# VHH binders against q9p7j3, part 192

Target 1, 174 residues: q9p7j3
Amino acid sequence: MILPLFPETQVHVFVYENVSNCAAIHEQLISQNPIYDYAFLDAATILYKKQVYSAIIRALEDRRDEQMKTKTIHSEVILSLSPKTEISSAFRQFSMTKKSKNIVVVKIDSKLTEEEEFERLDKLVEGNRVEFSDEELQKLIDFKVLKKNYKLDPSTLENPLASILSSIALRGYS

## First folded at step 15 (VHH)

Design db23 (framework vhh_5c3l_4)
Fold by ESMFold2-Fast, scan of step 15:
Structure db23 (fold): chain B 174 residues (1-174), chain A 120 residues (1-120)
Amino acid sequence: as target 1 above (174 residues)
Amino acid sequence: QVQLQESGGGLVQPGGSLRLSCAASGFTFDDHAMSWVRQAPGKGLEVVSDIAWEGGRTYYADSVKGRFTISRDNAKNTLYLQMNSLKPEDTAVYYCAAHSKYGIPDRDLRGPGTQVTVSS
């Protein structure tokens, strides 16, 4: 897909449900195997496509401005989902865990087509691929996790999009 | 194999200063963002500060902001925490932590810790 603010940047986003090998993926990420250079997010934390795109845009802005806090664009995406720019909390809040069951995977600067990345990821992820859509994400979200991560009060949970996007845009000023 | 070793802890009076060091080996130090985290007696882990891979961006917990300064020397593979105006509530074991380049929070990327005791 093409981002209007970064038209030269290739972005692919994948959603997998019922993943059985999260522990194995986690071990590969701990060992920093470059084959796994993706942002592996827990789908329990993602409610909207716009939430993911906003984090990607912020990470790309940080790279453009030479202000990335983390070394890879993919970990910068994970950091950019957090209202705070404190790394440990951001990774704990949004990254997949050994116990995750549904994941969202982001790839930036891929030299492969979306179809080629699907073929590659299907070899790494043991789960069911689903469409990257608000409808599918809403089946996988944990609203208690979302509320906690973005400090939402109950009255904003019915329409949290603006609050989530503002939190991502503020880069830890809230 | 990632190895981190903290030093510089000790006993200090309230209002005093300490400088903690963390020596890193077994990985490319300048590829990793770094943190100082602490655990006070009977409490959970608290992140006190973190620093970008190149040193340009930092974070400080509200409890230490204005009193602590994080820095790094990539040529020496060393992380530092300058602690000024120390308070009894700063008493804790202080741990050095390296952050995964791929965004995974891993306890195995922490050092064994150094004890800081602030008492009169």
Scores: ipSAE 0.677, ipTM 0.843, lowest interface PAE 1.1, mean pLDDT 88

Design db24 (framework vhh_5c3l_4)
Fold by ESMFold2-Fast, scan of step 15:
Structure db24 (fold): chain B 174 residues (1-174), chain A 120 residues (1-120)
Amino acid sequence: as target 1 above (174 residues)
Amino acid sequence: QVQLQESGGGLVQPGGSLRLSCAASGFTFDDHAMSWVRQAPGKGLEVVSDIAWGGGRTYYADSVKGRFTISRDNAKNTLYLQMNSLKPEDTAVYYCAAHSKYGIPDRDLRGPGTQVTVSS
């Protein structure tokens, strides 16, 4: 999907399953190594491509309007996935952890082509790359985590897409 | 080493005011969104307020909205919390925290805390 309001913004999204080095990646992110300037998400929290793109669009809108809460566009993407505009909870809810096994990685404004980013990320991530598709994401989602993060009741779990997208679009404004 | 140091806590009467300060050193202060978190006796951590790296956007917990104001002075590497109309339930240790610019939670970027006691 092309971003309607940001058609020339370079966006790359990568999905890795069975990642063995999440603890090492986590340490690099804690040390704020600029090589790791990506949004590293726990795939247990992502069900749809549209979920990721909605967060990206919101983060880009906040950057355009000079209203980013966080310093990097990538951390703003993580914040934008959350129903609340509260930073600590958003990072806790959606970011990868040392115990993560499957991750979604977002890169915005890369100076590299998609192919070059694949090559670079394959050196940083020890796991199996899979297609960024709803089908692959559905294999990696944890519905208990999804329900908790978006405060879904049992009736919305049958088709949570609209509720998730509304939460991202309205985050903090109900 | 990243250092955060809170000050300004103390004993106040209900309805009183306090201003907390958090001095940051060892990192580029304006690269980081900041928060105030508190822990009351026998309770878990509560995020009280947070503020954008540039100061333009804030969050307040419902329990403090309208009474507390978060602000920052990037030239002084200092975070503030102005607390008005203090209530006994505001009694807690207050911590400042710096959020990772790469979006990973980092508890090690929290200060040692300052005690606020609201009592008659």
Scores: ipSAE 0.766, ipTM 0.893, lowest interface PAE 0.8, mean pLDDT 89

Design db25 (framework vhh_5c3l_4)
Fold by ESMFold2-Fast, scan of step 15:
Structure db25 (fold): chain B 174 residues (1-174), chain A 120 residues (1-120)
Amino acid sequence: as target 1 above (174 residues)
Amino acid sequence: QVQLQESGGGLVQPGGSLRLSCAASGFTFDDHAMSWVRQAPGKGLEVVSDIAWHGGRTYYADSVKGRFTISRDNAKNTLYLQMNSLKPEDTAVYYCAAHSKYGIPDRDLRGPGTQVTVSS
């Protein structure tokens, strides 16, 4: 994807369902293996493509402005999904866990082509790749998790897009 | 690889002060954001404060704003929490936590904790 404010920044987003090796991936992330330098999100937390793009844009703005709170752009994407500026809650709310079943994987500034990243990730992730689309994401979302993470009430939950995007865009602004 | 060791806890009267320290080893300290988290008896974990890898951005829970100050000394691989105007409600085990560069939650990267008891 090409972002209007960041036209030279390469962005790739991948979605995997029925992942059987999340515990192994989690161990590689804990050990900080540089091969796993991606944002590994639990798909239970992602409802829309725009949700992911909004977090990416926010993280890129923070990098541009030398305001990143975390050391890598990928962890800053995870932080940027949260309505709070608190790192622990953001990572707990949105990152994959050992028990995750479906994941969304973001890569920024890849030295590889999209096809090469696809081939690399397919070797790391034991699951079925699906299209990064609102239709596929809606099959994987957990509405109880979404409601809790963004503090949505019943009226907002029926059309949550604007509320979610506002929460992401306004985090860190007084 | 990551080793975190808290110190500075103890028994203090309400209104008193304590300074907690966390000594870090086994990783590049200045590449990691850090947090102080606490667990009071019979309660869940609460994030008290966090600090960016460079020290220039911080977060404080509403319960401690204006009373606690988080800081770090990257040359000494040490994280600090200055705790002023302590209340009985601050009684908890305090843990130092390092945040993964790749966004894994801090639970698996925290120290053994130090007990703070605020009692008259």
Scores: ipSAE 0.612, ipTM 0.785, lowest interface PAE 1.2, mean pLDDT 88

Design db26 (framework vhh_5c3l_4)
Fold by ESMFold2-Fast, scan of step 15:
Structure db26 (fold): chain B 174 residues (1-174), chain A 120 residues (1-120)
Amino acid sequence: as target 1 above (174 residues)
Amino acid sequence: QVQLQESGGGLVQPGGSLRLSCAASGFTFDDHAMSWVRQAPGKGLEVVSDIAWYGGRTYYADSVKGRFTISRDNAKNTLYLQMNSLKPEDTAVYYCAAHSKYGIPDRDLRGPGTQVTVSS
């Protein structure tokens, strides 16, 4: 998809459920294999499409302004999901783990079409592809994880979208 | 072989200052954002500060904000922590850590640590 604020930037977002090889993917990310240059998110942390897009926009703004804290746009997306922009906590709380079962995968600056990226990712990810939609994400979210990551109280947890998006936009100024 | 080696810890009086250094080798230093993390006796790990791969953008924990300054010299493959107005509660082992450029927690890229003791 092409974002109105960044029309020259191609963005692809993929959702996989029941992934069996997260440990192998994690190993490749630790070794910094450039084939795996994607943002691999734990789907337990993502409730809305707008949450992912807000983090992408924030990361692209940081790249435009030469303010990326991390070296790749994909790790900057992961960082940008966090309200604090503190790297260790952001990666710990939003990145996939060896034990993850459902993942959201973001690719920025791909020269490939969405279909070509699916073919590539199907070789890397052993899981079932599902639609990137609020409906599918709602099936995979862990509300305990979401509450902890965004410090939501019971009143905000009932309708958290505005609070989550504000947290991403404010970037550690609380 | 990736190596991180902290130095500069020691015994200091309350209100004193120390400068910690972390020497990095075996990897491309400026591919990695870096952090200082500490563990006080009987407490958990606390991220003290972090710094962008290029040095300009930083984070500080509320406990150290205004007293500590993180910096890096990419030409020398070295990370620094300037610690001013030290308090007894700053007593801890201090570790440096390099962060994955692909966004996963990289526990393997933490140094062995240097002890800071703030005591009268």
Scores: ipSAE 0.764, ipTM 0.888, lowest interface PAE 0.8, mean pLDDT 89

Design db27 (framework vhh_5c3l_4)
Fold by ESMFold2-Fast, scan of step 15:
Structure db27 (fold): chain B 174 residues (1-174), chain A 120 residues (1-120)
Amino acid sequence: as target 1 above (174 residues)
Amino acid sequence: QVQLQESGGGLVQPGGSLRLSCAASGFTFDDHAMSWVRQAPGKGLEVVSDIAWSSGRTYYADSVKGRFTISRDNAKNTLYLQMNSLKPEDTAVYYCAAHSKYGIPDRDLRGPGTQVTVSS
């Protein structure tokens, strides 16, 4: 999806499978190394491109309105994936862990081209890059994790898109 | 070196009030969202409240909403929790925590805690 309210905003999304160095990446994120200023998501939590874009749009709205809860736009994207605005649970639910195998990486406001970000990230991430597409994401999702994170009814699990998008849009009003 | 030090806990009767403080050092306090987390005897961790890096937005668990108020003073590197109308169910060790500005869980940035006991 094109970001209709933020057409000027540079957004790059990368998907890596079979990542072998998640523990090393996690250590860099704990140390707050500015080279790693990206949203590093566990691909087990992401089913659709629209899920990621909805969280990005919400984070950009919060930045525009001077309502960001977290200091970086990238951590705000992670928070925005959660159905409620409680920071600790959101980070625990969606962020990569030392044990992650497949990750989704989001970069906003890059001064680099998409190709240059690919080259940079390929040096940081030891895994196989795949297309950011619903088809590829559906190979990496963990439906038990998705159901738990969005509190999905088992009957909606076969077509959860609308429920997920509503959860992202309505966070903070519960 | 990151340090968080809670204070202000103690024994209080039901219906009473306490004000907890958390002194932060070793990191840029005003770059980090903060939370208060508690652990009651025999139970897991419960997030009771969190606050934006700028004080602009807050969260409260349903169990404490309307009774507790989180606030921060970025000039003093201090986080506060005002607890009113205390109940026996509020008995717990209370921890402050700093949240990563890069979105990883805050487990490693938690303080040592302060005991709150609500009893007759």
Scores: ipSAE 0.763, ipTM 0.885, lowest interface PAE 0.8, mean pLDDT 89

Design db28 (framework vhh_5c3l_4)
Fold by ESMFold2-Fast, scan of step 15:
Structure db28 (fold): chain B 174 residues (1-174), chain A 120 residues (1-120)
Amino acid sequence: as target 1 above (174 residues)
Amino acid sequence: QVQLQESGGGLVQPGGSLRLSCAASGFTFDDHAMSWVRQAPGKGLEVVSDIAWSGDRTYYADSVKGRFTISRDNAKNTLYLQMNSLKPEDTAVYYCAAHSKYGIPDRDLRGPGTQVTVSS
């Protein structure tokens, strides 16, 4: 994918359902194995493609402006999904857990093609890859988690896209 | 071995000041954003303050804004919390925490804590 504001930046997003090895992936992330340098998100937290893209764009803007709070672009993507600038809350709310079943994986600045990243990730993730589409994401979302993470009231929950996108875009002004 | 060790706690009267330190070892300190987290008796954990890996960006909970200052010295692998105008409600065990380089919550990188008591 090509982002208009960042045309030189390679971005790949993958969605996996029915993942059986999230505990093993979690251990590799704790040990800081560089092979696992991706943003591993719990799909229960992601409703729209635009939600992921907005967080990626925000993280890339922070990197460009030398304003990254976290050391890797991938952890900055996870932080950028949160309406708060508080790191602990963001990682607890959006990152995969040992008990996750469905995940969204983001890779930025890959030296590999999308096909090569796919082959690599298929060896790391024991699950079924599905299309990165609003249709597939809406099968995996947990609306209770979404409501909690973005503090949505019943009225906002009827059409959450604008609220979610503004929360991601505006968090840096706080 | 990854370790975080807090120090500088103690007993102070309301309106007093304390400076907490957290010494880090066994990992590349400046690869990690850091936090101060506290737990008051009978309460859950509260994030007090965050600091970027570089030291350039900070966050403060509303309860401590204007009174506490977080800072770090990457050359010394040390995190600090300057606490001014202390109140009885600041009484808690204070922990430093290092945040995962890859963005997962990592409680194993939290230190053992230092007790702060604000009373007469």
Scores: ipSAE 0.691, ipTM 0.845, lowest interface PAE 1.1, mean pLDDT 88

Design db29 (framework vhh_5c3l_4)
Fold by ESMFold2-Fast, scan of step 15:
Formats: structure tokens, sequence, C-alpha cells
Structure db29 (fold): chain B 174 residues (1-174), chain A 120 residues (1-120)
């Protein structure tokens, strides 16, 4: 995907449903295995493609400006999904857990093609890859989680896109 | 083997100061963002402060903003929390925590904690 503000940055996003090995992936991430250098998100927290892209753009802006809080661009993407600048709650709110069933996986600055990343991820993730589309994401979202993470009132929950994008762009004043 | 060890806690009078230290070993300290979290008697965990891997950017909970200062010395693999103008409500066990560079919550990368008691 081509980002208007970062056209030379390679971005790949993959969606997996019915993942059976989240506990094994979680252990690899805790042990910091470099093979798992991706942003592993719980799909229960992601409603729109634009939500993911907005977080990617924010993380890339922070990298450009030498303001990254976390060491990898992938963890900065996870942080950037949160309306707060506080790392612990951001990771708890958006990262995959050992109990996750559906995940969104982001890779930035890959030296591999999208097809090569797909082959690599299929060895790591035991699940069914689905299209990265609003339609597929809307099947996997948990609206209680979304409401809590972005502090949405009932009226905004009916059409939350603008509110979510604004929260990510502004990142909550700290 | 990852190890975090807090020190510097103790009993202090209201209005006093303490400096907490966290010594890190078994991992590359300077590629991890770090936090101080606390647990007061009968309460849940509260994030007090966090700091970028480089030390360039920090966060403070509203309850401690202006009174506490987080810092790190990457050459010494040490995280600090300077606590000024201490209040009885700051009484808690204080934990050092390292955050995964791959964005998974690092509850397992916490130290055993150090007790801070603010009382007369």
Amino acid sequence: as target 1 above (174 residues)
Amino acid sequence: QVQLQESGGGLVQPGGSLRLSCAASGFTFDDHAMSWVRQAPGKGLEVVSDIAWSGSRTYYADSVKGRFTISRDNAKNTLYLQMNSLKPEDTAVYYCAAHSKYGIPDRDLRGPGTQVTVSS
C-alpha cells in the first residue's frame, strides 16, 4: 500500500481469522524472536482499514521526527492506535493476546515482497487469511472493546470512523 | 535471563523525597521503553510514569505530574524515579517494568517491587 505522506515506505497488512496458535505466537513475541518483528494486533480492536493506516502514518511521523517512544516501528504502530501516549495501556488495549482468535499483522520496511511475507507468516500463524477490507474487519470487531479503547458514546458508536481517526491523529495531549 | 531489581524504597514523612532505582540485566536495556507502576494497599496497578528507550519522551500520570521525574542511564542499565513532595496517597509497592520492543505487554518483565510508605 502507498501512503500519501510516505510513498517510499513498504507496508503490508494481513488479516487472519480462527487462529489456533496465538499462545505460541505470544511466547515468541515475549522472548523477542526477531522472526516475529511485526505488529500483531487483536482484530477485536480494529474496525477499519483507515484506522490501521492512520496509526502507521502517525508512527512514521514519530520516526521521521525522532520522537519514537518504542524501539521498533511495529511497536510504535501499536502505541499509535491508542488515544493516549501511555505505553502499557496501549499494548494491553490493542496487542494480540494468547487468547486472541483473530489477528491483524502489520509489516513495515520489509525487504520481502507481499507474497514472500505471506509465505513467511503462513508458517508462523495457524489460521485462515482473509482479505484486508472493511467488510472482513467488521466481522471480527468487538464493539465493547472499540467503545472502551476510544471512549465512544452511543451516538458515535453507530458511525465511529471520524472519531477514531481524530483520536489517532491527535494522540491525546499528555 | 531477564532480571529487574528495584531499590530505594522506605518510610518517609509527608513532603519528603525518595529516589527509586531499577537495575536491569539479562537483556539489552537501551532497546526497551520502561515504566514505573505502583500498587497501593487494596487497589489495582497504576502506571506512574514511562520513558522512551532513548529517554527522549516521557509520560506521567496526573496524580504525580510535577512531583515525580522519570529518567534512565543506558550506560548503567538503570532506571530512576525521583519522587518529591510525597503524600500519604503515594504509599504503594513500586515496580519497574520493561516494555517489549515488539509491543506485547511485559507484565512478566517486572521486578519484585520496593515498598514506599509515606507516613508520620
Scores: ipSAE 0.716, ipTM 0.858, lowest interface PAE 0.9, mean pLDDT 89

Design db3 (framework vhh_5c3l_4)
Fold by ESMFold2-Fast, scan of step 15:
Structure db3 (fold): chain B 174 residues (1-174), chain A 120 residues (1-120)
Amino acid sequence: as target 1 above (174 residues)
Amino acid sequence: QVQLQESGGGLVQPGGSLRLSCAASGFTFNDHAMSWVRQAPGKGLEVVSDIAWSGGRTYYADSVKGRFTISRDNAKNTLYLQMNSLKPEDTAVYYCAAHSKYGIPDRDLRGPGTQVTVSS
């Protein structure tokens, strides 16, 4: 994918359902295995493609401006999904857990081709890859989690897209 | 072994100041964003402040904004919290925490804590 504001940056997003090895992936991330340098998101937290792209753009803006809070662009993507700049809540709210079943995986600046990245990631994740589309994401979302993470009231839940995108774009700005 | 060790707590009167330190060892300190977290008696954990791996960007909870300053010395593998204008409500055990560079929450990377008591 090509982002208009960052045309030089290569971005790949993968969606896996029915993942059976989230605990093993979690252990590799805790061990800081560089093979696992991706943003591993719990699909229960992601409703729209635009939600993921907005977080990616925000993270790339922070990298451009030399203002990343975290050391990797991938953890900065996870942080950027949160309406607040507070790190621990953002990671707890959006990152995969050992008990996750469906995940969204983001890779930025891959040195591999898209096809090679698909092959590599399919070996790391024991699950069924599905299309990165709003239709597929809406099958995996948990609306209670979404409501809590973005502090949505009943009126906002009617059409949450604008509120979610505003929260991501305006995070840390008062 | 990854270790975080807090120090600098103690008893202080309202309006006083304390500086907490957290010594880190067993991992590459400079690759990790860091936080100060506290737990008051009978309360849950509250994130007080966090700081970028580089020391550039910081966060402060509304309860401490303008009174506390987080900083780090990457050459010494040490995190600091300067606490000014202390209030009784700041009484808590204070913990330092390291954040995963791959974005996974890890409570195992928290230190044993240091007690801060603000009382006359």
Scores: ipSAE 0.769, ipTM 0.888, lowest interface PAE 0.8, mean pLDDT 89

Design db30 (framework vhh_5c3l_4)
Fold by ESMFold2-Fast, scan of step 15:
Structure db30 (fold): chain B 174 residues (1-174), chain A 120 residues (1-120)
Amino acid sequence: as target 1 above (174 residues)
Amino acid sequence: QVQLQESGGGLVQPGGSLRLSCAASGFTFDDHAMSWVRQAPGKGLEVVSDIAWSGTRTYYADSVKGRFTISRDNAKNTLYLQMNSLKPEDTAVYYCAAHSKYGIPDRDLRGPGTQVTVSS
């Protein structure tokens, strides 16, 4: 997928299943090790590629407009997934935890190629890489988590894409 | 190593005002978005307000919107909460928190907090 509004921005998205070292990754993020400057998302919260790209586009818009609430573009991506502009809730809702099993990792403005980022991430993440595709994401989603995070009722749960994208696009502006 | 120290709480009558301060040390203050969080007796934690690293974008809980104002002075490493038109329901211990620049939730509140009691 191409980002039409930001065609020169380097974006890489990686999906890992059966990750065994989430506790170790979490400790590195707590210590703010710059090697771990990525958005580490719990795959239980992500249903569509478009969901991730919408959050990336929103974060890049906020950076362009000098309106970022958080200091790194990667934490801004995590915030941008939330329908609210409240930081604590957004991080609790979408970030990986010590107990996460499957993760989505976003890297923006990498000076490395996708292949070089794979080599780097393979040293940080002990899990199986899978394709970043709707098919693979739908195997990892937790619909109870999705419903809670986007406040979906039963009528929207069967086809939630439009509601999710609207929540990301309109957050804090209505 | 993050160290946060809240101050400015006290006893006020309904309709009164208080200004809370949070002094930060042990980290680069202006790299972090900040929050005020409160806990009323016998209740869970509630996020009251948060503020961007730059000091411009803010969030307020519906319970305090229009009455409270969050601000920060990055040169002084200090976070503030101006509380106006205080209600008995605002009685709580108030804590400040710094948010990770890598997006993980801040699990534990720092410092002893500052007690705000709204009563006659």
Scores: ipSAE 0.772, ipTM 0.885, lowest interface PAE 0.8, mean pLDDT 89

Design db31 (framework vhh_5c3l_4)
Fold by ESMFold2-Fast, scan of step 15:
Formats: sequence, structure tokens, C-alpha cells
Structure db31 (fold): chain B 174 residues (1-174), chain A 120 residues (1-120)
Amino acid sequence: as target 1 above (174 residues)
Amino acid sequence: QVQLQESGGGLVQPGGSLRLSCAASGFTFDDHAMSWVRQAPGKGLEVVSDIAWSGYRTYYADSVKGRFTISRDNAKNTLYLQMNSLKPEDTAVYYCAAHSKYGIPDRDLRGPGTQVTVSS
């Protein structure tokens, strides 16, 4: 994918359902294995492609402006999904856990082709890859989690896109 | 193995000041954003403040905004919390924490903590 504001930045987004090895992936992330330098998101938290793109754009803007709060662009993407600028809450809200079953994986600045990244991730993730589309994401979302993360009331939950994108853009501003 | 050691707590009167330090070892300090977290008697954990790996960006809980200042010295592998205008409500054990550079949420990298008591 090519972002209009960052046309030279390579972005790949992968969606996996029925992942059986989230605990093993989690251990690799704890040990800081550089092979696992991706944003591993719990798919229960992601409803739209635009939600992921908005967080990526925000993270890339922070990197451009030398204002990244976290050390890797991938953890900055995770932070950027949160309406609050507080790191601990953001990671708890959006990152995969040992108990996750469906995940969204973001890779930025890959020197590999999309096909080569597929081959690499296929060895790391034991699950079924599905298309990165609003249709597939809507099968994996947990609306209770989404409501809590973005403080949505029942009326906005019926059409939450604008509210979610506004929350990402404002990031802790009332 | 990662190690975090807090110091600088103590007994102080309301309106007083304390400076907490957290010495880090066993990992590359500059790779990690850091936090101060506290637990008051009978309360849950509260994130007080956090700071970017670089020191450029900070967060403060509403309860401490304008009174506390977080900072870090990457050359010394040390995190600081300057606490001014202390209130009895600030009485707690204060912990420092390091955040995963890969963004995982359940890594509990806290030190043993340092007790702050604000009382007569």
C-alpha cells in the first residue's frame, strides 16, 4: 500500500484468523527478537481499514517530526490507535495477548516484497490469512472492546467510523 | 535480566517536595519509554506519568498535572520524578516501569518501589 502523504514508505497489513500460537509470538516479543518487529494488534479492536491507516499516518507524522514516543515505528502505530496519549493503556487496549485468536499485523519500511513478507510471516504465525478488508475485519471485531476503547455510546456504535477517526486524530484532547 | 531500582521516597509535610530516582540496568535504557506508577493504600495502580525514549514527550495524570515533572538522563540510565506541592493524596508506593519497544501490554517491569508519605 502507498500512502499519499508518505509515498516512499512501504506499508503491508496482514490479517490472520484462528491463530494458535499467540503465546509463542508473545514470548518472542518479550525477548525482543528483531524478527518480530511488527505491530501485532488484536483483531478484536479493529473495525475498519481506515482505523489502521489513520494510526499508521499518525505514527509516520510523529516519526517525520522527530516526536515518536516509543522506540519503534511499529509500537508507535499501536500507541497511535489509542485516543489517550498514555502508553500503558494503549498497549493494553490494542496489542495482541497470549489469549488472542485473530490478529492484524502491520509492517512498515519492509525491504521485502509483499510475497516475501507473506512467506516470512507464514513461518511466524500459525493461522489462516484473510483479506485486509472491512468485510473480513467486521467478522473479527468485538464491539464491547471497541466501545470501551473509544468510549462510544450505543447511538455512535451503529456508525462509529467518524468517532473512531476523530479520537485517533485528537489523541487525548477533550 | 532487567533491573529497576527506585529511591528518594520518604516522609514529607503537605506542600513539600521530593525527587524520586529510578536506576535501570540489564537492558538498553534508551530503547524504552518509561513510566512512574503508584499504589495508594486500598487503591489500585495509577499511572502517574510517562516519558518518551528520547525525553521529548510526556504524559501526566490529571491528579498530578502542574505539580510533578518526569525526566530522564539516558547517559546515566536514570529516570526521575520531581514532585512539588505534595498532598496527602499523593501518599503511595511509587514504582518505575519500562515499556516494551515492540508494544506488548503484559510485561511487568517494575522495581520494588519507594514509599512516599505526605503527612503532618
Scores: ipSAE 0.752, ipTM 0.881, lowest interface PAE 0.9, mean pLDDT 89

Design db32 (framework vhh_5c3l_4)
Fold by ESMFold2-Fast, scan of step 15:
Structure db32 (fold): chain B 174 residues (1-174), chain A 120 residues (1-120)
Amino acid sequence: as target 1 above (174 residues)
Amino acid sequence: QVQLQESGGGLVQPGGSLRLSCAASGFTFDDHAMSWVRQAPGKGLEVVSDIAWSGHRTYYADSVKGRFTISRDNAKNTLYLQMNSLKPEDTAVYYCAAHSKYGIPDRDLRGPGTQVTVSS
C-alpha cells in the first residue's frame, strides 16, 4: 500500500456499480455545478487501490509544491492518473462518460465525515455502492482500456501494477 | 455566454512566425487550464500545447516542441501561441479550448478557430 505523506488531508474513495444516471452526472459536471466537486472516474480504468492512491499522492505533492496544472485538486487527481502531462488525453482516458456503468469517486478536503459524504453521494449517484478493494475493482476493470491508457505490451501485462505505478510517479516531471 | 475567440491566423512563408490570440469571456478565465488544438486538412484533432491555470506549467506536442510557446495573461483574459520556424505541416485551423475545473472533457468550450496556412 502506498500511504499518503499528508496526514492532515481527508481522503474518501467510493466505488459504485450499475450506475443508471451517468448521463445526468456528466451534465452536472459539464455545467460545473459545485455540488459535484469530486473526481468522477470510470471504473473501467482502475485496477488497484494503489493506482488511485498514487494519483492522489501525486496531486497533493503538486498542490504542496504550487505545481498544480488544473484549478481543483479533484481534476488534478484525474490528470495524475495519466502517464502523459497532457490534460485533454488524461480527462478522456480516465473520467467517467455518459456511457459509464461503474464509477470510482474521490473526495479530498471534505468538510463532511465519511458517513455524511456517503449520504450525499447516495443522493447524486443512482447505483450500488461496493467496497473500495482490489477484489471489487478487478470485477469492473476493462483490460483493453488499461492496456491502451498505460501503453502496456506483453512484457508489462505480466506485471501491470509496477508499470502503472511507475507511470504515475514519473509523469509531469520532464 | 461562455465565449472563446481566436485571432492572428493568416498566410505565412515557411520559416516565418505568427502569434495567435484567444480572447475569453463569460467565465472566470484564471480558474481554467487552457489548450491550443489544431486540425489539418483531412486529419484529426491534434493537441498542440496546454498551460496551467497559473501559467507556470506547460505541455508541447513533439511536433512543435522548441518552435512554439504558449502563454497567458490572466489580467487580460487572453491565451497566446507564439509560432516560430513555421513549416507547411503546421497548416491547420487552430482552436483554443478551456478545460473543465472538474475534469470532464468539454468539447463545447472551444473557439470557432483561426486558419494558419504555411506556403509560398
Scores: ipSAE 0.764, ipTM 0.887, lowest interface PAE 0.9, mean pLDDT 89

Design db33 (framework vhh_5c3l_4)
Fold by ESMFold2-Fast, scan of step 15:
Structure db33 (fold): chain B 174 residues (1-174), chain A 120 residues (1-120)
Amino acid sequence: as target 1 above (174 residues)
Amino acid sequence: QVQLQESGGGLVQPGGSLRLSCAASGFTFDDHAMSWVRQAPGKGLEVVSDIAWSGGKTYYADSVKGRFTISRDNAKNTLYLQMNSLKPEDTAVYYCAAHSKYGIPDRDLRGPGTQVTVSS
């Protein structure tokens, strides 16, 4: 994937359905195993491709400007999904859990091709890969979780995209 | 091995000040963003403030904004919370916590806590 303003940054996004080993992945992340240096998101929190892209762009801007709050670009992506700059809530709201069923996985700065990263992830994730598309994400979203995370009111429920993107872009500034 | 130890709590009158310290050992302190979290009697945990691994960016809960200042000294492996204009509502056990560099919320390293009581 090619991002405006960061055209040489390698970005790969993978979506997995029916993951059976989230507890095992979670344990590897808490042990800080560097093999698992990805952003592991709960798919219940992601409705649009643009939501993920906006968080990636925000994280890359913070890295460029030497303003990252977290030590890895991948945890900065997770933080950047949150409308608040508070780290604990962001990780709780968007990161995968032991009980997650569907996940979105982001890799930045990979020197591997998309297929090579998939082969690597296939050894780590026991689930079915699906296309990173709005159609597939819509099947996995939990609207109750989405509404809570972005504090959506009835006036924004029918078309939340602009509200979500604005929350990500303007977080901590209003 | 891994250890966080808070200090600086105590009894203080409303309007007073305290400075909390958290001494970290057994891990690479400057790889981790840090937080101060509190638990008032009969209440859940509340995040009071957090700070970037570098000390460059901070967050404050609305309840403490303008009164508390978080800072860190990476050379001394120490996190600080300067608390000014203390209110009875600030009475709580205060904990320091280190955040996972891979973004997992369930297992933040947290110390044993220090009691802050604001009362006359």
Scores: ipSAE 0.748, ipTM 0.879, lowest interface PAE 0.8, mean pLDDT 89

